VHH binders against Salicylate/benzoate carboxyl methyltransferase (BSMT1). Designs and how they scored, part 19

Target 1, 379 residues: Salicylate/benzoate carboxyl methyltransferase (BSMT1), of Arabidopsis thaliana (Mouse-ear cress) (q6xmi3)
Amino acid sequence: MDPRFINTIPSLRYDDDKCDDEYAFVKALCMSGGDGANSYSANSRLQKKVLSMAKPVLVRNTEEMMMNLDFPTYIKVAELGCSSGQNSFLAIFEIINTINVLCQHVNKNSPEIDCCLNDLPENDFNTTFKFVPFFNKELMITNKSSCFVYGAPGSFYSRLFSRNSLHLIHSSYALHWLSKVPEKLENNKGNLYITSSSPQSAYKAYLNQFQKDFTMFLRLRSEEIVSNGRMVLTFIGRNTLNDPLYRDCCHFWTLLSNSLRDLVFEGLVSESKLDAFNMPFYDPNVQELKEVIQKEGSFEINELESHGFDLGHYYEEDDFEAGRNEANGIRAVSEPMLIAHFGEEIIDTLFDKYAYHVTQHANCRNKTTVSLVVSLTKK
Below, E stands for the ipSAE of ESMFold2; O stands for the ipSAE of OpenDDE; V2 stands for 0.75 times the mean of E and O plus 0.25 times the DockQ between their complexes.

## First folded at step 4 (VHH; framework vhh_5c3l_4)

Design f4 (from e01 with R101E; at its last look DockQ between E and O 0.68; V2 from the best seeds 0.00; counts 0 for: pae E 2.9 > 2)
Fold by OpenDDE, look of step 4:
Structure f4 (fold): chain B 379 residues (1-379), chain A 125 residues (1-125)
Amino acid sequence: as target 1 above (379 residues)
Amino acid sequence: QVQLQESGGGLVQPGGSLRLSCAASGFTFSSYAMSWVRQAPGKGLEVVSAISGSGGSTYYADSVKGRFTISRDNAKNTLYLQMNSLKPEDTAVYYCAKGPEYSSSWYKLGEFDYRGPGTQVTVSS
């Protein structure tokens, strides 16, 4: 065997050095772990609601996928950005249930199902995996299908799965998180995100980063998903088309900015730290989302729905409690990033301020935030 | 053009109360901290109270703590100062002042770029 043919696969030397800082920030994009009062698992009611809202789309796409693939005996499903807790299994459960019901109706055998739960390596997978026995038990009661649960640690902005291995991807409230803070965010002082006072350049920077990230996501998934495979993706988005800078007064990042400004005013947070902090987040509108998908070209849009966004003022008679619940929800998704930048000492005070601001805007009726549900078919 | 106009001043007896208002225009009101400053006869300007742009944080001079309350209505572009338990020492011209941008701490409150014409508050028996 002639040693000359060692085709040195050029190690795509990802310049490791620039990767560390970008990686460090991405590492902070994890949700609060554990099962404590401030954990994501304890404060994920909104996510559950969103899943319920997206369920019809998920069911339809699952059924169509099964039919288009001629009822395969094996299916691999991925939950991207699964975070931690029992909610990680909600979509999977619906998918499996849908498959079983469909197979029964057409007198087909249910497939074996591999379920891959994806999130960043720093995610509290332990909390999630602790629910696997319960999940399996529930499935056994309701379904004849065998489901195997795996973890897939990594950024969904990287390759996660082998080529043509996935049949269905679900991701809920994850893809609005960017891979990094946009570059060239200048003159957005005092704001950690886009506001009406932000320069147009800030908007453009965020949009550009979103376009890059989501394009990358689509490209990566196109390699991993089989032909006629499906993706069901849910984003936090916005309903504004004319003014890209406008966010309503109750926008969660606006409220957080206000809260941080209060702390700066009080001398608890430095102005420089605030100015240096920007959220790796983007809330696209429908047009922006469509444009990225169409431009990338690997997927066909089946459905694109916009739904109202409600952070859960639903049942609480007390405005204060409602404010606290919302604060807890936002805390669960942002606390690790905030701690990394501002330190742990100000976090409680910060979210007390946040709760206060929520209560001050309880009558805000014109919300710019929406949930966007998109279903895609791999060409 | 930035405009600030104070109102609500007057003559009161010791122990009385007044509520000052300041109407603001010509700038994004919620983006700026606002303050009340006063000047007593023969004395310099003193920051009496300040409030962050969002209204979530306030500052009070020691001399007025517990007696004065600063508030703002950003929807109405209005700043308020409730003054209770007024003392003769509170006699001064009170000015509404535009504070620094969002990111400034209370220690920079003395660096206002605009102030109103002022309203006279006189506390006398």
Scores: ipSAE 0.719, ipTM 0.910, lowest interface PAE 0.6, mean pLDDT 89
Fold by ESMFold2, look of step 4:
Structure f4 (fold): chain B 379 residues (1-379), chain A 125 residues (1-125)
Amino acid sequence: as target 1 above (379 residues)
Amino acid sequence: QVQLQESGGGLVQPGGSLRLSCAASGFTFSSYAMSWVRQAPGKGLEVVSAISGSGGSTYYADSVKGRFTISRDNAKNTLYLQMNSLKPEDTAVYYCAKGPEYSSSWYKLGEFDYRGPGTQVTVSS
């Protein structure tokens, strides 16, 4: 539920000291960390849209996994790069529902299910853990089942689980984050990321870091997933183009770079501070994913799909509001890194500039992002 | 080859308005900060206004604040200066000048890579 509507419905208004069961989810949302206005509304909508797009692949792979493993009595699943709050359970719920429906259809007992939620130690796991009782209550109503939920704090560029313990891994919009800023990143001054004017060496540095990171990720997960276990991964990606530097002028990192350059113009950010900041991010194309997976060798590709994806700003009539909505979305994913590097004092001004730039690029309101969905089976 | 061509100057009465335009070519216009500078008779160059490459930030000399507005149309490679409430002391040749991709204070120091031939603005009764 969008927090902005809590105060418009009297039964959902939080102004009482004591709450009944009917208000439990509202109270949990109001009291939890990490679900503030800048983070919750933009990130929650994005996660739901991305999962809906990837759902057919997730369902198919869950069903095939169960059949190929001959309906085990115990299943361990992991969500890597989970978010805070109830959205951490979106993919897990779909997985459990798929398993239960399949088992009923083929007259098999449903397995016990362990659900491991992974993110960096800095993630607000406690907000997520507060939803576990409500999640299990909902599972009992809809599926006559429950599951066991565990946290697994750590980088997914390291080992997270014991050998041969996982059956299914899901990760969505997390693996485009690199383990670190690429080394040998030359001559890309004034830009946070690859843009059409960047040197070819910038593209190569980012690609090399992605290849290293994703290879390491696959190798580490291959030690943890059982034979014939599966992964379903979703990336922010790009269409296969002849120009590896192509990023349009409305690309979110390009707009953020423009905004930082405006702050340098005004004397609020130094040139050296801007030039030292680079996004640890990479948006692969299909061929780049395929090459890493095939060279690493531990997994067979089941599906690899490219989808055009609208971020939900398409029909806004007010250019200022459309610009502010996109700014809030990019702020939600980038603000911790920006604060750590530039300090908190310039962040509001920075995103005011960002929103302005969105309004100056009329076609940005119809922006389509590419998502890549890949499903894998452990050999 | 960088080319900057100003237009829109002329004779105007005190309190009147003019809009200057500058057509730019030979470089990626949207990547560079731009400026209007002027030279009154017998005086040095004065930076009147500057605008970042993206158009998101502007600068105005104290003498023109509230009266002049700088803008740019990056799709048409054109820089503008709207001059309102003109005074006799605004009489000068106005030049369009190209700045760097980004940098602080370059426009306050009067340092430019290139400027156009200028357009005359005369404010006289």
Scores: ipSAE 0.384, ipTM 0.789, lowest interface PAE 2.9, mean pLDDT 81
Fold by ESMFold2-Fast, scan of step 5:
Structure f4 (fold): chain B 379 residues (1-379), chain A 125 residues (1-125)
Amino acid sequence: as target 1 above (379 residues)
Amino acid sequence: QVQLQESGGGLVQPGGSLRLSCAASGFTFSSYAMSWVRQAPGKGLEVVSAISGSGGSTYYADSVKGRFTISRDNAKNTLYLQMNSLKPEDTAVYYCAKGPEYSSSWYKLGEFDYRGPGTQVTVSS
């Protein structure tokens, strides 16, 4: 993300009108697991599944960080793109538990731990802060410890923390979201993202935007993290190296595109509005991550792993229930962007069609999405 | 494979007491909030009481506050509900339910993704 672009974001935050896709994307990055109890439940299940997959890497890097820094008396942890914050407490718990277990094992006092939760300023940090006393009470009972929780409002495509202050950075399923929709997507009309029918120019546009965004992210984190500090990142990714138009993802963006085309056929959405809508999303492969990290140069790669992972898929007996559950998951991450571009009136009908398309494409319910876990050490 | 099995239901007179138990297996019991959810004839599901993974925090519906006590024994993977001063309105099937690890809404119905087969509680009118 370009620093000059970041500097324009505060202007958009004070506009009450639907101005543009960058502002809609800012709202999407603030996804708090939705606005209801059912959305919280669905988001919590996804976050737990993602954390369980990344847990061995997170635990190992937390232990190695403590050992290599010679058991500091103070640790500052950042959780980037924390959603409502409640889900990010799963990762924070794992980090704190790992530190306390390790310190007990080597007969050292546990450090004081500051946990900084990052999301956009529009995120409901007050709900997160109200949860802190409950979280600390549980920590005292289970781990005989507590933590101090702070909010760090702002885009992680900008500076968030003071120089050389962070010891551990964690981000889960946030960095596949781009700072903005890529330029030069005019030849990808009717598609919300990259498909097999997309031109190579669409792939290049998305890749270029990802490279810019991830390079900026690494540069900014390199200023904020101490030497020998650790960073653990999880992405929605892909395994394919040779065919850049093939996607291992669950076809969820294709199903959303099909659902929107149904609304165009029914006269509820104009063709021009559909053609103008593109997802600010990118699923990198292992080689693309390595190249960006090596070129930026501030971090050593400790581990870079590819895992099969079911995203938004529930293995239900009822096809209708399975379709509705997947629709609810995709709605949770895309609804603010869709409302900003198409308006609220189409949303319920759109996701009813999405649920139907899931039932008609049984393969989507059984497809495994690729996840990439990378752990980095600051040079 | 998550398994929840309730016991202790039955027929009681108004003003009587019952203690429900739920045996849990297939997950790390101490890491998850648990609840008792009931369904009266012709009514929807209602969260009666919930308890955090550690047992340090509890929730009670206004209808049972002061009469019911939820507790858990994490060493035995067992959830309990002590029901005192029972009323005809408490007649329902009572379900043991598995909830979240951490959530600001941890006691709300939408947080509970698994339930047992249920145990019938009948308070004679």
Scores: ipSAE 0.025, ipTM 0.606, lowest interface PAE 7.3, mean pLDDT 81
ESMFold2 (binder alone), look of step 4: mean pLDDT 85; pTM 0.869

Design f5 (from e01 with R101F; at its last look DockQ between E and O 0.01; V2 from the best seeds 0.00; counts 0 for: pae E 20.4 > 2, placed apart)
Fold by ESMFold2, look of step 4:
Structure f5 (fold): chain B 379 residues (1-379), chain A 125 residues (1-125)
Amino acid sequence: as target 1 above (379 residues)
Amino acid sequence: QVQLQESGGGLVQPGGSLRLSCAASGFTFSSYAMSWVRQAPGKGLEVVSAISGSGGSTYYADSVKGRFTISRDNAKNTLYLQMNSLKPEDTAVYYCAKGPFYSSSWYKLGEFDYRGPGTQVTVSS
């Protein structure tokens, strides 16, 4: 640091190995006893694989956007459904790095960049915001740049940004969450989601809700994105073409349904409470996604890719460890809903049942899941 | 493919010093957080120290704070650990570890994708 600025930037450096309240979440990642570094965290393995899958599409679309907009002086980017913690910045870093590298390659000045982080108002934005000075410090060192970070609290099924203000939107593993549980879920009792034994009406209810929600999402974003601006979206999806009900015994909502039924049998959960609980979720296939985009009409599809990959199981894990790791991942995304409906006291037992169910099916260890990556240009 | 090669271990008396090096190849070194982890005989892995991709942020376990210094030379694709005032309890295999693929400007302690084969450090009379 230049001595002329040492008194100007006191809060943007990590200079104290004693506990500092501004950097507490960085230090909270420290491990006592050493075991946190022995393997990859189950809770972050999925995000790593999803970003790696989407990165080529994200980079290409960022580069093409810059060229098609003729290297604007200012860029506004949004991450929708950002969650909390440092994972919120993974795609943002890639976008900024791509812009800076491209600008240097073609001898253009880098733009100023606004980064908007969106999630529901209840999200722990403060933990994420405390990381911003650290992120910008590292960005200055690696990219000779910084960015401005803003929060945009609200549902992405509502307006989030002023009209014609965004250049690039990224959202990963968020849009398969529906705005609400589908209406008209008849004769699907005992199941949290579509299974192979569900009636055809369950599929139609879930698809209808997804079509409504994603159409609204596209319409709202079309008001906010500039002409020739772009979106890169990643979904949990499926490859099933001819049987819309097919979800095998290793599907995570099927496993969770089975686990809850075990608790009903043991008297720990009432049958009526199980029958009233449904996941507000939909895993589209490529055709369903394409049809909504084309019918809504505001966006041109650049890429639409279907990818299979592991859910992050370590190949050296025994069956119990693999089952526990999957249970931990599903617990992380479902526990708030489960506690709100069933109460906290059954959650440990529920996910012990889940982990056990994973071990009862040999193909659950070898499961390949599907991600859909789509990139769009605003007309 | 990712390659990490540790060197600089050996036998040293209590109170002595060693400098470990880790040569990295097969990835953009400066874009990833790096760490040193160790495994004492019969024990699990312990994160000793970590450093961000830029080198601007560091972490040290309480057991080594003030005695060990992590550094990196991004021009030479090399990670270092300067170990001073060594104690018998520092005896372990020391591994160089690469942070997760997506971690380029900041590090996430306790996570790594790859580690090298390790180098033995023995502190004994």
Scores: ipSAE 0.000, ipTM 0.130, lowest interface PAE 20.4, mean pLDDT 78
Fold by OpenDDE, look of step 4:
Structure f5 (fold): chain B 379 residues (1-379), chain A 125 residues (1-125)
Amino acid sequence: as target 1 above (379 residues)
Amino acid sequence: QVQLQESGGGLVQPGGSLRLSCAASGFTFSSYAMSWVRQAPGKGLEVVSAISGSGGSTYYADSVKGRFTISRDNAKNTLYLQMNSLKPEDTAVYYCAKGPFYSSSWYKLGEFDYRGPGTQVTVSS
């Protein structure tokens, strides 16, 4: 093979080098793979619930998209941050079902649908793709439309798709993850995230990083989405407007911080390691979300909903079991990062502590965490 | 802010015709599907017709097929409904709405009601 023909298609390298360094930390933001007890697949009940809550918005936007595009014969849909497991297909299923039902009602042919499942390359795509045959079978039973499933490995803070190729984007509980830990997080000792004891500078740092990341996301997606295409995005957010540092006592990162502090106290984790660890996460409020969207300017906000954040504490008869379930959920989303920083040895103990702390706060009624569902139209 | 204003309603005899208009503002009109919905006395909201942003696709309820024609002038930000062969059963308040018919979401019309105040259409002998 003549080495000369490695025509390096000049990958329009967006200066990927700077981008690679800037988003290097994103590579660690994978969820726990597999189908084991600690896997994301096994511990994604909350995410499923959130998808259900967002379903009406998704349905409406799907219908509007189809109508505005004059019932195209081809639709490309992307699920961004799909993680692993069956949940990756839930939104897609609803989208396809909505399209089929709509087409039937208006006596139009259903489009062929390309479904692109996106996550970081480190994501366990194998677990997800194992469900594709089942997914297809279910679709065949209910729908006349052909759906083709593809993987799109990469950060959604980078270009993923060709220009003007996407019709509908869905992302649930992914965009609250930042591309990196904010810079200049000084004096946030003992906390891995924002708390009432954090300095104002910590909040500002997180907000700035979020603004940067989400702006980039919008810009990138604006290149990939057709005119009148839609995005339905669900965030972990907060309902507090007046005090940006305030998080309720049951905030999952607060509980994790408390758990880690316990381990420090017990001599299992060094204080210095704890102080050096911060979550690449931000939970925006409605105003912050709107401001970024409006400032970027590529999308119109169709609707923005805020929903209560319920980790399911109310349905479990046993507080201890509830605590364990919550711990498992948080573990599934944070364990890879924690292992990378603290090591694998403390993880079980850590989440035992977490479960304990959850049970201690079972009566917390004033939750600051909410789910924000936003629908956008490409201008 | 989205603003919709219907006009053209009135009293007509059975078999008569009306043309409804809806003036739209506060959004990029051509980028959105529009619809006509109606509410008869004692009945729920019914989607009568819908049209895509470009005007290339239309929908009609079975009850109005062949009698009603939806159209739009994107340059004027105006939606139209030509109603021919009107029947007493067509008596309702007609609303212009931003968006197409929602197969599953119309029950929530109350939260984001992107519709105008409505125009009364009465078909009576």
Scores: ipSAE 0.025, ipTM 0.525, lowest interface PAE 3.0, mean pLDDT 86
ESMFold2 (binder alone), look of step 4: mean pLDDT 85; pTM 0.877

Design f6 (from e01 with S103G; at its last look DockQ between E and O 0.00; V2 from the best seeds 0.00; counts 0 for: pae E 23.2 > 2, placed apart)
Fold by ESMFold2, look of step 4:
Structure f6 (fold): chain B 379 residues (1-379), chain A 125 residues (1-125)
Amino acid sequence: as target 1 above (379 residues)
Amino acid sequence: QVQLQESGGGLVQPGGSLRLSCAASGFTFSSYAMSWVRQAPGKGLEVVSAISGSGGSTYYADSVKGRFTISRDNAKNTLYLQMNSLKPEDTAVYYCAKGPRYGSSWYKLGEFDYRGPGTQVTVSS
């Protein structure tokens, strides 16, 4: 997973008396976003895989948008939860290339394009903005065009853009992050997230928070996106199971929970600290996602695809290397939250245990995690 | 290929100070715990100090606690050991060692994957 996904959860709301913890957490995210070659490498590989998977849906929806809007002379695009550096432009490049190729094919002039990059205000936008000249140079070479790039700092659980101003919205691996930790999780102590042993009340709490957050997201975007404008959204989700609590032994939050419990057993983490830590995350299945969209009512579903999920396989034959690569990926996305709650001193030990647990479950069966790609048209 | 090269050893009087350095290459330095191990004349290996990949966690043997400070510079791929208040008992060959990737026991003797050729530290009048 990509530490920029954490940077796209601007609506994690805390009590005002928790300001110091939230400040430290936000500052840690900023350092990670502009830091470490290992974090950058993991982010780049994951984002490229996710884009390759979603590309057919993104291209089709970009083309259909242009045709249905009758080739407008101006297009405004938003990337919600953008990555830092060169990766921030992966989807935007595909969108612009698609528009230019289509316009050339049908003998239409290409539009002027505004590209808005959204993230938390504390994100390292400067690293991304320094790449803009290189991005536009590449566009001139490949497309004989350029675009205007803007930052849009803020929570995507709030208004980000003026009414009826956006034509296309893209967001990848961001919307499974909740605005806050769900309330009423007292019966799920010892677990960071839903596991097969969790009570039904934990599932209800997480689902209710997701339903509220995603409904709010859709309603807010519906005010900002033009009629017949489109969204392409990619989630970490789960396959449809009879038991809504079931997560397989390879689920990344299950592995992290096990790793933290090892540290509690060794006396490195207190039991109360573990019990107080919960992931503000939800992995919807297809039916749950459809229900929210249909109930909210502003959007028509064009496509909804489910794809296999794989964080740790990069043509690796060595189980230990694959385990370390997955640990590095999950560390990148979770470390700022972990440091803010537990402190930095335990993090290396924690992810050493995580990598070990990954290798012990390498032949896991019936994996539940999938990637869900959904495309929507504003009614 | 993994390479570790120590420097900074030498002869010093009791109570003196030395700073050891270890240049690392051939692996992602920041992803691994590192340690200093020493071998006194006619003795086995002793783990002197260890530090996590991020630098956030450290370990010191009781015999050196309060006198030695381990640190790392991940931008320069370099491990350090600041040795103060040196005693004749600190005389040894000091080795830089790369921790294993397997986790949980990375500070214990016999837990390293690779070590350098070592640097001699001699504390005598």
Scores: ipSAE 0.000, ipTM 0.112, lowest interface PAE 23.2, mean pLDDT 78
Fold by OpenDDE, look of step 4:
Structure f6 (fold): chain B 379 residues (1-379), chain A 125 residues (1-125)
Amino acid sequence: as target 1 above (379 residues)
Amino acid sequence: QVQLQESGGGLVQPGGSLRLSCAASGFTFSSYAMSWVRQAPGKGLEVVSAISGSGGSTYYADSVKGRFTISRDNAKNTLYLQMNSLKPEDTAVYYCAKGPRYGSSWYKLGEFDYRGPGTQVTVSS
């Protein structure tokens, strides 16, 4: 065994010491697993609604992709940030159906489809994969195409797929999560995110981190997607252009901050712990999103839509129930992170407070939060 | 800004041939299907032919099948339509079109995002 070929892959010496805490934090960015009452799978109605909202864009881009790629016999699709549960398959189902319908109309053969479901390694993939038989049955009823489902564990801020292997990427409500908490967040005490009381420096820090992360995302995906391949991405965004610090009173992170403050007041959470906690999240506006895409330069923007954001104040007759439902939704996406920082003991109480705060702001009419749907074509 | 400019039209006798060209700019040409559409006097727009972004897939109206050939040079950002065996019924303004529109498929005729100013083709003895 000739010792010369030990090509020492340069160990990207990530400085070991800071790696453990950052890594631990990233691990906590997973959604609540399982099928229990507090699971993401049980509390993902909003995500389902958002997918429905984006469906027309997805369908159009799927059709155009097929035409521009000359109706390939093989397609690889990736769902990035798929989380857990049956909702992971909703977009894929629409994509496959769209392809089949289109192929029938133009008398082309349907392609074989590889479907890759991506999320962090800590994601509950088992729950998701348990739905694969059901998914396949549904496809067989409607389609003649063969779909093969794979897992792709890893951060979408890293390389996930081989070069020029992907045809279509879908990601919904995942890319507003940052790779880490922004650096140099100073003087944002009492707030776990941007508010009107936050310093301008906090906004800049968050924007900078978003720009870095999303640029990296685009760069990585540009290597993985074939020419004329497509991405359909949905973000939580904001509609404010003039005041980057402004968030409405019903902003979900503002409500969470208020809830935590209540716990601090009650002596259940230390002020220092609250001050040390910031969300790895950013809600870009349309301009910020465009700028990053244009600057990176690998993709052309096909469509960019802004839609109203509704956390599902279901016309439930009971404001309290509505508050609880919203609380459950936010819990499902944030609980692992919160537990990692604050401990498990306060979580139930925290989200009781959250539910209460939601009910207090039920009349909030001026929402700053929007859903941004963007479709991109690889140049 | 998307720009399309047709050329190559003119007067030709029945049975003659013409080659239309369309110069495209302002978008990633190879990323979009392109079409030729025509409008005859007193008639609506008709999709004559379409071609995929890479050029591997083509569509032809039944009225022009076997006579017309659509092609593209993505390096030159140019769309072509070779028209052979021209008939008086082919007399129309021919437009280069970017499309189909979003949400449209090959079978959705007459939908496009942009079209050029057009070039006149007249087939007459």
Scores: ipSAE 0.006, ipTM 0.288, lowest interface PAE 10.7, mean pLDDT 85
ESMFold2 (binder alone), look of step 4: mean pLDDT 83; pTM 0.857

